# Ledger of designs, part 15: VHH binders against o29008

Target 1, 271 residues: o29008
Amino acid sequence: MDREEIKVAVLRMEGTNCEDETVKAFRSLGVEAEAVHIKQFYSDMIRFEEQRSVFDYQCLVFPGGFSAGDYIRAGAIFSARVKSVLRKDIEEFIKMGYPILGICNGFQVLVELGALPGFDEDKPLAEKPEMALAMNDSSRFECRPTLLKKESEKCIFVKNLKKDVVMFPVAHAEGKVVFPSGKEDEYLERLTSNDQIVFRYVDEKGDYAGYPWNPNGSFYNIAGICNATHTVFGLMPHPERAFFGYQVGRREGYGDGYCIFRSVVDYLEKL
Short names: E, the ipSAE of ESMFold2; O, the ipSAE of OpenDDE; V2, 0.75 times the mean of E and O plus 0.25 times the DockQ between their complexes.

## First folded at step 4 (VHH; framework vhh_3k1k_2)

Design a6 (at its last look DockQ between E and O 0.01; V2 from the best seeds 0.00; counts 0 for: pae E 11.7 > 2, grease 26.5 > 24.2, placed apart)
Fold by OpenDDE, look of step 4:
Structure a6 (fold): chain B 271 residues (1-271), chain A 122 residues (1-122)
Amino acid sequence: as target 1 above (271 residues)
Amino acid sequence: QVQLVESGGALVQPGGSLRLSCAASGFTFSYYAMRWYRQAPGKEREWVAGISGSGGRTSYEDSVKGRFTISRDDARNTVYLQMNSLKPEDTAVYYCAKHDWEYSTGDYFDYWGQGTQVTVSS
């Protein structure tokens, strides 16, 4: 697929506030990208010219930012709405091999949708969530740079990432990766066997460490995971805020987040 | 194991109608787009129509637009092709297809049925 033919949808609803950075990142790579309100996919009240289909795009992004109504559990309202109207489309989208990215709140949405950890290749969305992103151990909103060690060789989002450790900022109150009680070892074994752990929090030495290097207290220092087909990826840190050099204190060039988005584009060009 | 079984093919006169069926098994049917292809003697297999997993999107080859309708019944794991205003040039073996995806290469491949013969002749 030609780069110019690639279209990316950054999904939004009321309260979403990180879509612009993601759109800009993709556009800078020469692909078409737009923020799309979820209503554009299903509402009959939307003008024809504004109507969209999931299949108009080759990549979907659930961006960061607080979505309206997520008072009890982050991502719950957005995920419920998506699941109610687009479940089959999203499932097919995943089965087609098209990539889905969830950043921060987007990771939360993917978890609530049952897309992650996504162990079943034949059922991209579980009937019920199989993991959670819980309140940070600090019980505070964490906003800081984090260092992430690349763990996966199969995830399509990190195929172009050559660095072992990258810097992405976090900004969240509920980013703690937790698995069902009593099933932590099982989940860890499954994730590891399938190469689904993508990023883990590390310190400046590249070692796995606790707070503040692990800002939320995630199990096994997990910062991001992908599904079994390695095309759905969720992470709590914000690669879109580390895409351009100027975002990370460089005069020119790109930040570590560049490789996440470039990997998506390169993957799609090969389809 | 993925299985696709086409049926409904017959000999019909020009202007006639046929309804093809494809019974699917071995996978979660509702999650996958389904497609119809056809292959005439001495010609390459060509795409005819497609329907999304949700059923919300359909697409057709230009030559069959307005004449053919693709639909699906997820409860029966079946995809259909309603063919109206049939022409001699529609004569072909019609195949049902399911696309699959190979994550290691980024490639896709198709599962096919045995096909069903449609002959349009006066």
Scores: ipSAE 0.006, ipTM 0.256, lowest interface PAE 10.8, mean pLDDT 89
Fold by ESMFold2, look of step 4:
Structure a6 (fold): chain B 271 residues (1-271), chain A 122 residues (1-122)
Amino acid sequence: as target 1 above (271 residues)
Amino acid sequence: QVQLVESGGALVQPGGSLRLSCAASGFTFSYYAMRWYRQAPGKEREWVAGISGSGGRTSYEDSVKGRFTISRDDARNTVYLQMNSLKPEDTAVYYCAKHDWEYSTGDYFDYWGQGTQVTVSS
């Protein structure tokens, strides 16, 4: 599709606060992007100019960002609201092959919807969540840079990524990837066999390591995964906060997060 | 703190043109629909025009369609109302408004500017 036809919705509700960075990232790549309040999809109190359909867009982003004091409560409310009003639309959106990105809290939303790990292409939303993002092993809010090794060749969000190890910051209290007790090896095999592990936390040498390099204690150092179609991607680190060079201590140019957003645009242009 | 400051109101002759501006601050401008309302003496405030946060969708009250054009400039945090073919019935104080997504059940809870007077004589 032509770039000027691409529209990205960055979802907004009470408690989200990183939508500005995400909207700016996509707009800087020459696509139309906007923050869309969830009420714009369903409320009968919305005037025509603010009414929206999920299908007006070719990419949905569930942004990260909640204040530390509101993190657990705001995330649960956001997830419940998305499930109640958007579940069916999201299922069809995935089936049409359009990308969905969940960052931090947005990853939690995708897990709650049953969109990740997303093993079944024909039923992209599981009836019940098949994984969780649990409290960090430290029992604390972790706010730090992380180093991430690219693990997937098929995930559309990393096709433009030229480096094996990238740096994105984290800011969360509940980021520990866990799978159902007793099924960890089974789930790991399914994820690896279909190239669904996208990023894993590493140390400065590129080796898998524990705290603080794995800041939350995630199983298998998983920082981000995608679904079976490789078009729905969730991660705990914030690529939108590493998009411009100035966000990561560079004078000019881009940070490592640029390629995540560029990859979406490249995918949609070929779709 | 949300602030909206209208300007550009004037006395004009019927058939004339006028461009109103509304400078916005205290919120992420590009996230919100902006609207123009007007209130004639002794009348209730009425909606005139609206523009989406992206600027791609506009709508107008029937009596101003084809005569008024709403636009926005996100770089300057400003919404405009270009008014052409003005009529005496357009005489009113014009207000710009920002919709409050979290508290709104309708137009009644929008944030309002102080207004700018447009007078069309004759």
Scores: ipSAE 0.000, ipTM 0.307, lowest interface PAE 11.7, mean pLDDT 85
ESMFold2 (binder alone), look of step 4: mean pLDDT 82; pTM 0.816

Design a7 (at its last look DockQ between E and O 0.59; V2 from the best seeds 0.00; counts 0 for: pae E 13.7 > 2, unsure alone 64.3 < 65, grease 29.5 > 24.2)
Fold by OpenDDE, look of step 4:
Structure a7 (fold): chain B 271 residues (1-271), chain A 122 residues (1-122)
Amino acid sequence: as target 1 above (271 residues)
Amino acid sequence: QVQLVESGGALVQPGGSLRLSCAASGFTFDYYAMRWYRQAPGKEREWVAGISGSGGRTSYEDSVKGRFTISRDDARNTVYLQMNSLKPEDTAVYYCAKHDWELSYGDYFDYWGQGTQVTVSS
């Protein structure tokens, strides 16, 4: 499809506060993008001009930041609302091959939705969460730049990423990738065999290392994963905060996050 | 802080035209739909028109369809109401509005300006 026809929705609800950078990133690529409150998709109190459908868009983004209810469990309230009113639509959206991106809190939401790790192509949303993003091993809010090694060749979000290692900042308290107890090896094998591991934390040498290079203590240094169809992608670091050169201390050009968003646009142009 | 300032209200003859403006500040303008309301003397405030954040969608009260046009200039953070073929029954204070999502109650409410008086009389 034509770039001018591409529309991106950055989803928000009460408490969401990190949608602006994501919207700006997409708009800079020449596609339409807007922040959309979840109520616009289902509330009968919303007037016509504010009403939206999931299918008005070709890409959905669950942004970073925080949402209402995160004091209970990150992403839990947002995911519950989405499931209650948009489950069918989201499943169909995924089946259509349209990309969904989850950043930080958005990754948490996708996990709670059962969209990730998303092993079942026929059931894009699991009935129950199949993994977790737990409290960081440090028990602290981690805010720092991270280095991520690209691991996946199939994930559509990294198709244009040529660099082996990229820099995205993290800002979270619950970013530790955890798989069900006793199933870590099984999950790792499934993710690896289907090329679903997208990013892993590394040090300056490009080696897998622990804290602080792995800021949250994630299993296998996983920073981001995609579903089995490679069209749903969640990561804890913030590519939208490393999109423009000025965000990463460069005088001009773009940061490493540029390729994430550009890859989405290029993918959609080929659909 | 959300601020809305309406202008353009005037006295006009029936059949005349008027263009109202609303200057908005204190929020990311193009993220939000904008609305026009009006309140006639002794009547409740009523919705008149709405426009989506992108400007791609518009809606109108039945009584103003074909006569009024809502538009927006995001570069100027301004929403407009072009009123043509004005009638005496269009006499009212016109208000610009931005709605917001209430965090506490899950409802939404409108922010209002002070309004601008439109009087249609021979």
Scores: ipSAE 0.185, ipTM 0.660, lowest interface PAE 2.0, mean pLDDT 91
Fold by ESMFold2, look of step 4:
Structure a7 (fold): chain B 271 residues (1-271), chain A 122 residues (1-122)
Amino acid sequence: as target 1 above (271 residues)
Amino acid sequence: QVQLVESGGALVQPGGSLRLSCAASGFTFDYYAMRWYRQAPGKEREWVAGISGSGGRTSYEDSVKGRFTISRDDARNTVYLQMNSLKPEDTAVYYCAKHDWELSYGDYFDYWGQGTQVTVSS
């Protein structure tokens, strides 16, 4: 499809008037992007010009950086609302091959929704969550740069990523990837066999390492995963905060996060 | 704080044209739908036109459809209402409005400007 025809919805649920780095990132690539309140998809009390369908868009983003005071529960609350009113629409959206991105709190939303790890292509939303994002091992809010090794060839969000290791910052208290007790090895094998592990935390030498390089203690150093169709992607680090060079201490140009958003646009242009 | 300042209202003859402007500040302009309302003397304020945050969706009250065009310029934080083929019944104070949403409350509400007077003589 032509780039000018691509529309991205960056979802929100709070009433605050905050500028969103994700909207800016997509707009700088020449696609239409807007922040869309979740009520715009289902509320009976809105005028036509405010109504939206999930299918008005070719990409959905569950952003991070919620301004609500309860970050621990923000993902669960958002996911419950999405499940109650949009479950079928989201399921069909995924089956049509359209990408969904979940960043930080948005990764938590996708996990709670049952969209990640997303093992079943025909049932892209599991009935119950199959993983969790738990409290960091440090018991702290971790706000720091992280180094991420690309692990997936098939994930559409990294197709244009040329570097072996990228830097995205983290800012979270609940970022520890965990799988059901006693099923960790099984889930790891399923993820690796279908190329669903997208990023893993590494140290400056590119080696898998513990704290502070793995800032939350995630199982297998997992920083981000995608679903079975490689089109639904969740990660704890913030690529939108590493998109423009000035966000990462450069005067001009782009940071490593650019390729995540560019890969989406390139995928949609070919779709 | 949200501020909306309308301008461009004038006295015109029937069949004439006017372009109203609404300068906006105090919020992320391109995230929000914008609307125009009008209020004639002795009447309640009524909705006239609306435009989505992206600018891709517009809607109009039936009596102005085909005559009025709403548009936005996000670089200037400004909403416009182009008013053609004006009729005496279009005489009113015109207000621009910002629409907000709240998930935890089922209410939708608008913030209002101070208005600009449009008078279509006779």
Scores: ipSAE 0.000, ipTM 0.255, lowest interface PAE 13.7, mean pLDDT 83
ESMFold2 (binder alone), look of step 4: mean pLDDT 80; pTM 0.812

Design a8 (at its last look DockQ between E and O 0.01; V2 from the best seeds 0.00; counts 0 for: DG spot H52, pae E 14.6 > 2, grease 28 > 24.2, SAP .67 > .668, placed apart)
Fold by ESMFold2, look of step 4:
Structure a8 (fold): chain B 271 residues (1-271), chain A 122 residues (1-122)
Amino acid sequence: as target 1 above (271 residues)
Amino acid sequence: QVQLVESGGALVQPGGSLRLSCAASGFTFSYYAMRWYRQAPGKEREWVAGIDGSGGRTSYEDSVKGRFTISRDDARNTVYLQMNSLKPEDTAVYYCAKHDWELLTGDYFDYWGQGTQVTVSS
């Protein structure tokens, strides 16, 4: 489709702390992007001209700070009614081939909704969460640059990355990727065999290393994964905070995060 | 099934040393941080030391820094607590712990061993 027809919803519930950076990133690429409160999809109390449909958009973003604080359980984030309708809408959105991005807290939301790891193309939402983002091994908030090795060729969000290793910052207390006890090897095999591991934390030599390079102790150094259709992507680092050069200590130009957003636009233009 | 079995607790004189062991089974040990906790009679369980699974970073509660050393042997699925310069205040049941996530409920919970008693008195 034409770039001018592309619309991106950057979702919020209360904390919209980072949404401007994501909206600005997409707008700078020539697509329409706006912050959309979840109530605009589902509340009976919103004025008609403010009402929106999920299907008005071709990309959904759950940004960092999507929900308040450290609260990540989907059942407590949404009413039962909203959760049920949102899950149905997201399932159809994924089946239509449209991308969904979860950044930091947004990755946690996608996990709680059952969209990631997302092993089954025909049933893209699991009935129960299949992974978690747990408290960092350090038991502290980690705010630092991270180096990320690209591990996926099929994920639509990374097709424009020209570098093997990129830098995005992290800022979280609960970012440790964990899988159910006793199923770690099974899940790792499923993810690797379908090219669903997108980024892994590395050191300055490009080697998989522990703290501080793996800042939260994530299983297998996983920083981000995608679902079986490679169109739903969740990561703990913030590509929107590395999009413009000024965010990464340059006077002009772009940071490594540019290619994530450009990849979405390129994908949608071919869709 | 996750199992944690602590051993090495004993009665010891002040200034003495002990080495606690925790044998782990039922999970991929090298992927998980392991922690030691202790609980004196009538007190809340308190964190003592931790070691991460990916980078080998260690951390300690202030009152044990310089006296206790946590280590792990991933080939033997075992975490250790070397305790030197023991004081009567170190008297407690010592627990090895692994945090986990329950798939069916989505809730976190602790796996604990049954503990090993350390008693420091003269």
Scores: ipSAE 0.000, ipTM 0.235, lowest interface PAE 14.6, mean pLDDT 83
Fold by OpenDDE, look of step 4:
Structure a8 (fold): chain B 271 residues (1-271), chain A 122 residues (1-122)
Amino acid sequence: as target 1 above (271 residues)
Amino acid sequence: QVQLVESGGALVQPGGSLRLSCAASGFTFSYYAMRWYRQAPGKEREWVAGIDGSGGRTSYEDSVKGRFTISRDDARNTVYLQMNSLKPEDTAVYYCAKHDWELLTGDYFDYWGQGTQVTVSS
């Protein structure tokens, strides 16, 4: 489809506050993008010009930032609301091959929604969460740049990423990737065999290392994964905060996050 | 700080045309839906027209459909209301509004300008 026809929705609800950078990133690529409150999908409650449908868009983003009610479990409230009103639409959206991006809190939402790790192509949303993003091993809010090694060749979000290691900042308290107890090897095998591991934390040499290079203590240094169809992608680091050159200390050009968003646009142009 | 400044209001004859402008500042204009309201003497303020942040969707009050057109120029941070076939009942103070919502509660709210007077009379 034409780039001018592409529309991106950055979903928000009470408490979310990182939608602007993502909207700006997509708009800079020449596609239409807007922040959309979850209530705008309740067509009976809002005026016509405010009404939205999932199918009005070709890409959905669950942005970072705090969501109201996440004190108990990150992403739980947002996911519950999405599930209550948009579950069928989201499932269909994924089946259509349209991309969904989850950043930080958005990754948490996708996990709680059952979209990740998303092993079942026929059931994009699991009935129950199948993984978790737990409290960081440090028991602290981690806010720092991270280095991520690209692991996946099939994930559509990294198709344009030629660089082996990229820098994205993290800002979270619950970013530790954990799998069900006793099933870590099984999950790792499935993720690896399906090429679903997208990013892993590395040090300056490009080696897998622990804290602080792995800021949250994630299993297998996993920073981001995609579903089996490679169209739903969640990561804890913030590519939208590394999109423009000025965000990463450059006078001009783009940061490493540029390729994430550009890959989405290029993918959609080919649909 | 959000600022909205309406202009273009005037006295016109029935059947005439008028174009209102609203200059916006203090926020990323292109991200937000914009609205026009009007308040006639002795009446409550009423919604007239709306346009979404992308400019792709517009809506109108029934009484102005086919006569009024809302549009926006994001490069100029301006929303417009083209009013054609004006009627005496269109006489009102017209207000520009930025549509937004509270981050914590999710409740919708509007920022308002000072308004511009439109008078339609023979």
Scores: ipSAE 0.000, ipTM 0.227, lowest interface PAE 13.4, mean pLDDT 89
ESMFold2 (binder alone), look of step 4: mean pLDDT 80; pTM 0.811

## First folded at step 5 (VHH)

Design s01 (framework vhh_3k1k_2)
Fold by ESMFold2-Fast, scan of step 5:
Structure s01 (fold): chain B 271 residues (1-271), chain A 122 residues (1-122)
Amino acid sequence: as target 1 above (271 residues)
Amino acid sequence: QVQLVESGGALVQPGGSLRLSCAASGFTFDYYAMRWYRQAPGKEREWVAGISGSGGRTSYEDSVKGRFTISRDDARNTVYLQMNSLKPEDTAVYYCAKHDWELLYGDYFDYWGQGTQVTVSS
């Protein structure tokens, strides 16, 4: 499709500036993007100019940004609301091949919606969560740059990314990827076989390492995963905070996060 | 930090026209929907017109449809209200508003400017 036809909805969530950075990132790529409150998708009591359909957009973003102590609760409440009012529309959106991105708290939302790990292409949203993001092993809020090794060739969010290792910041208290007890090896095999592990935490030499390089103790150093169709992607680090060069201490140009957003635009232009 | 400054209000005869302008500052203008409200003496403030942040959607109160047009110039951080075929009942102070959402499940809210007086005298 033409770039002028692409519209991105960044869902408005409480107490964060992350939706503004995400909107700015997409708009800098020549794509329409706007912050959208969930009520705009289902309320007929608001004015027509503010009413939206999920199908007005070709990409949905669930941004990060709740306080360290609140994002698990806030994510659960938000995902319950999305399920109650938008379940069928989001399922159809995914089945049509339109991308969804969840960052930090947004990854938690996608997990609680049952969109990730998303093993069943015929059921984009599972009835019950199939994984969780647990409290960091350090029991501390972790806020610092992290190094991530690209693992996936199929995820549409990393098609433009040719670097092996990128640097994105984390800011979370509950970022630990965990799978159901006794099913860790089964999930790892399924995710690996279907190219669904997108990023893993690494050290400065590019080796898989524990704390502090794996900031939360995530299983298998997983930092981000995508669903079975490779169009729904969630990650704990913040690529939108590494989009512009000035965000990462460079005088000009772009940071490593640029490629995540550019990949989505490239995908939609070819769709 | 948010500031909205309306201008263009005047005294006009029935059937006349006016264009109101609202200069905005202190926020990323093209991210937000903009609205016009009006308040006649002794009445509550009522919504008149709205335009989305993308500029692709507009809506109007029934009594002004076909007569008023809302538009925006994002490069100049300005929203406009073109008012044609003015009637005495359009007499009011007109307010520009920035539309926003407070919290995750909260209701929307608006920030208004100081207003500009439109008087349609028969």
Scores: ipSAE 0.033, ipTM 0.460, lowest interface PAE 7.5, mean pLDDT 84

Design s02 (framework vhh_3k1k_2)
Fold by ESMFold2-Fast, scan of step 5:
Structure s02 (fold): chain B 271 residues (1-271), chain A 122 residues (1-122)
Amino acid sequence: as target 1 above (271 residues)
Amino acid sequence: QVQLVESGGALVQPGGSLRLSCAASGFTFEYYAMRWYRQAPGKEREWVAGISGSGGRTSYEDSVKGRFTISRDDARNTVYLQMNSLKPEDTAVYYCAKHDWELLYGDYFDYWGQGTQVTVSS
């Protein structure tokens, strides 16, 4: 499709943040992007012209950064609302091949929806979550740059990424990728055989290392995964905070996060 | 740099018709919902009609439903309000608005035109 026809919805709910950086990243690439409150997709209380359908868009983004001080799991509340009112629309959106990106808390939302690891192409959203993002092994908020090795060739969000290792920042208290107890090996085999592991944390030599290089203790150093059709992608680090060179201490140009956003635009232009 | 310029307002007899136009510039017109509002002397500005960015969804205030039709021409960056069966109570200054639900920094900025006067009287 032409780039002018591409429209991206960056979802927000009370207490979310980071949608501004994501909207700006897409708009800088010449595609339209807007922050959309979840109620615009389901509320009968707003004016019709403010109402949205997921099918008004070609990409959905669940951004990172829920407000500090929320005593409730914001991602679980948000995903429950999405499941109750948008389940069938989201399933069809995925079946049509349209991309979904979840960053940080957004990755947690995709996990809670059953969209990730998304092993079943016939059932894009599982009935119950099949994995979790648990408390960091350090039991503290981790906020630092991370180095990530690209592991996937099929994920549409990394097709434009030519570098072996990228640097994206993390900022989270619950970033540890965990699989059901006793099923870790099974999940690893399934994810690996279907090219669903997208990024793994590495040290400065490119080796898979523990803390602090793996900032949360995630199983297998997993930083991000995609679903079986390779169009739904979740990651804990923030590529939208590494999009512009000035965000990562460069005088000009782009940071490593640029290629994530450009990859989805390139994918949609060829759709 | 968002600009909205309304035109088409006139004096008409009860039962008459008018077509209002709003020429838009300074934003990607086809992505935004557009609205018409009106304000009679000494009254609050009230919403009249709205149209989605795609043009596929329209909405109307109850008092104008069935009489007014909102439409858009994205090639010309113009939104229209066709007003039929006009009544004296339709007398007002009509304003075109870009309603931005999803501005980058979460603020609502309704960009308004200068307005066009519609007078319905014998």
Scores: ipSAE 0.006, ipTM 0.248, lowest interface PAE 9.9, mean pLDDT 82

Design s03 (framework vhh_3k1k_2)
Fold by ESMFold2-Fast, scan of step 5:
Structure s03 (fold): chain B 271 residues (1-271), chain A 122 residues (1-122)
Amino acid sequence: as target 1 above (271 residues)
Amino acid sequence: QVQLVESGGALVQPGGSLRLSCAASGFTFDWYAMRWYRQAPGKEREWVAGISGSGGRTSYEDSVKGRFTISRDDARNTVYLQMNSLKPEDTAVYYCAKHDWELLYGDYFDYWGQGTQVTVSS
């Protein structure tokens, strides 16, 4: 499709953040993007000009930051609302091949929706969550740069990424990737064989190392995964905070996060 | 800083027409839905019309449907209200408003213009 026809929705509800940076990133690439309050998709009590359909867009982004310190399970509450009113529309959206990006708490939402790990190409949203993001092993809020090694060639969000290691910041208290007890090796084999592991935490030598390089203790150093069709992607680090050069200490140009957003635009132009 | 400046209000006879304009500055105009409200003396401020950021969706209060048309020109940062078949009960100060997404519950808006007076009488 032509770039002019592409519209991106960056979802929010009370307590989300980073929407404006994500909108700005996409608009800088020449596509339309807007922040959309989740109620605009389902409430008939708001004015028609504020109402939206999922199908008004070709990409959905669930941003980070809708936990607010005192919130417990903010991602679970948000995803419960999405499930109750948007499940069918999101399933169809994924089946049509339209991308969904979940960042930090957004990754938690995709997990709670059953969209990730998303092993079944014919069933985009599982009936129940098939994995979890648990409290960091440090039991602390982790806020630091992380180095991530690209593991996937099929994920549409990394097709434009030429370098092997990127640096994105993390900011989370619950970022530990965990799989069902006793099924860790089974899940690892399935994710690996289907090219669904997108990023793994590494140290400065490019080695898979523990804390602090793996900031939360995630299984297998997993930082981000995609679904079986490679169009739904979730990660704990924040590529939208590494999009512009000024965000990463450069006077001009782009940071490593640029390639994530550029890859989505390139993918949609071919649809 | 954010500014909204309405213009076009006038005295017209019943059955007449007016086009109101609202010039916006200080924000990314095409990202926001824009609305028109009106307030007659002694009454609460009433929503009249709204238009989405893309311009693809419009909505109207029932009493003005078919008579009023909201539109926007994003290149000029301007929203318009075309008013046809004006009635005495349309007499009010008309306000342009920028809506904040955080204030979607209810009708609170973060910025208002000063208003433009429309009077419909012989």
Scores: ipSAE 0.006, ipTM 0.403, lowest interface PAE 9.3, mean pLDDT 82

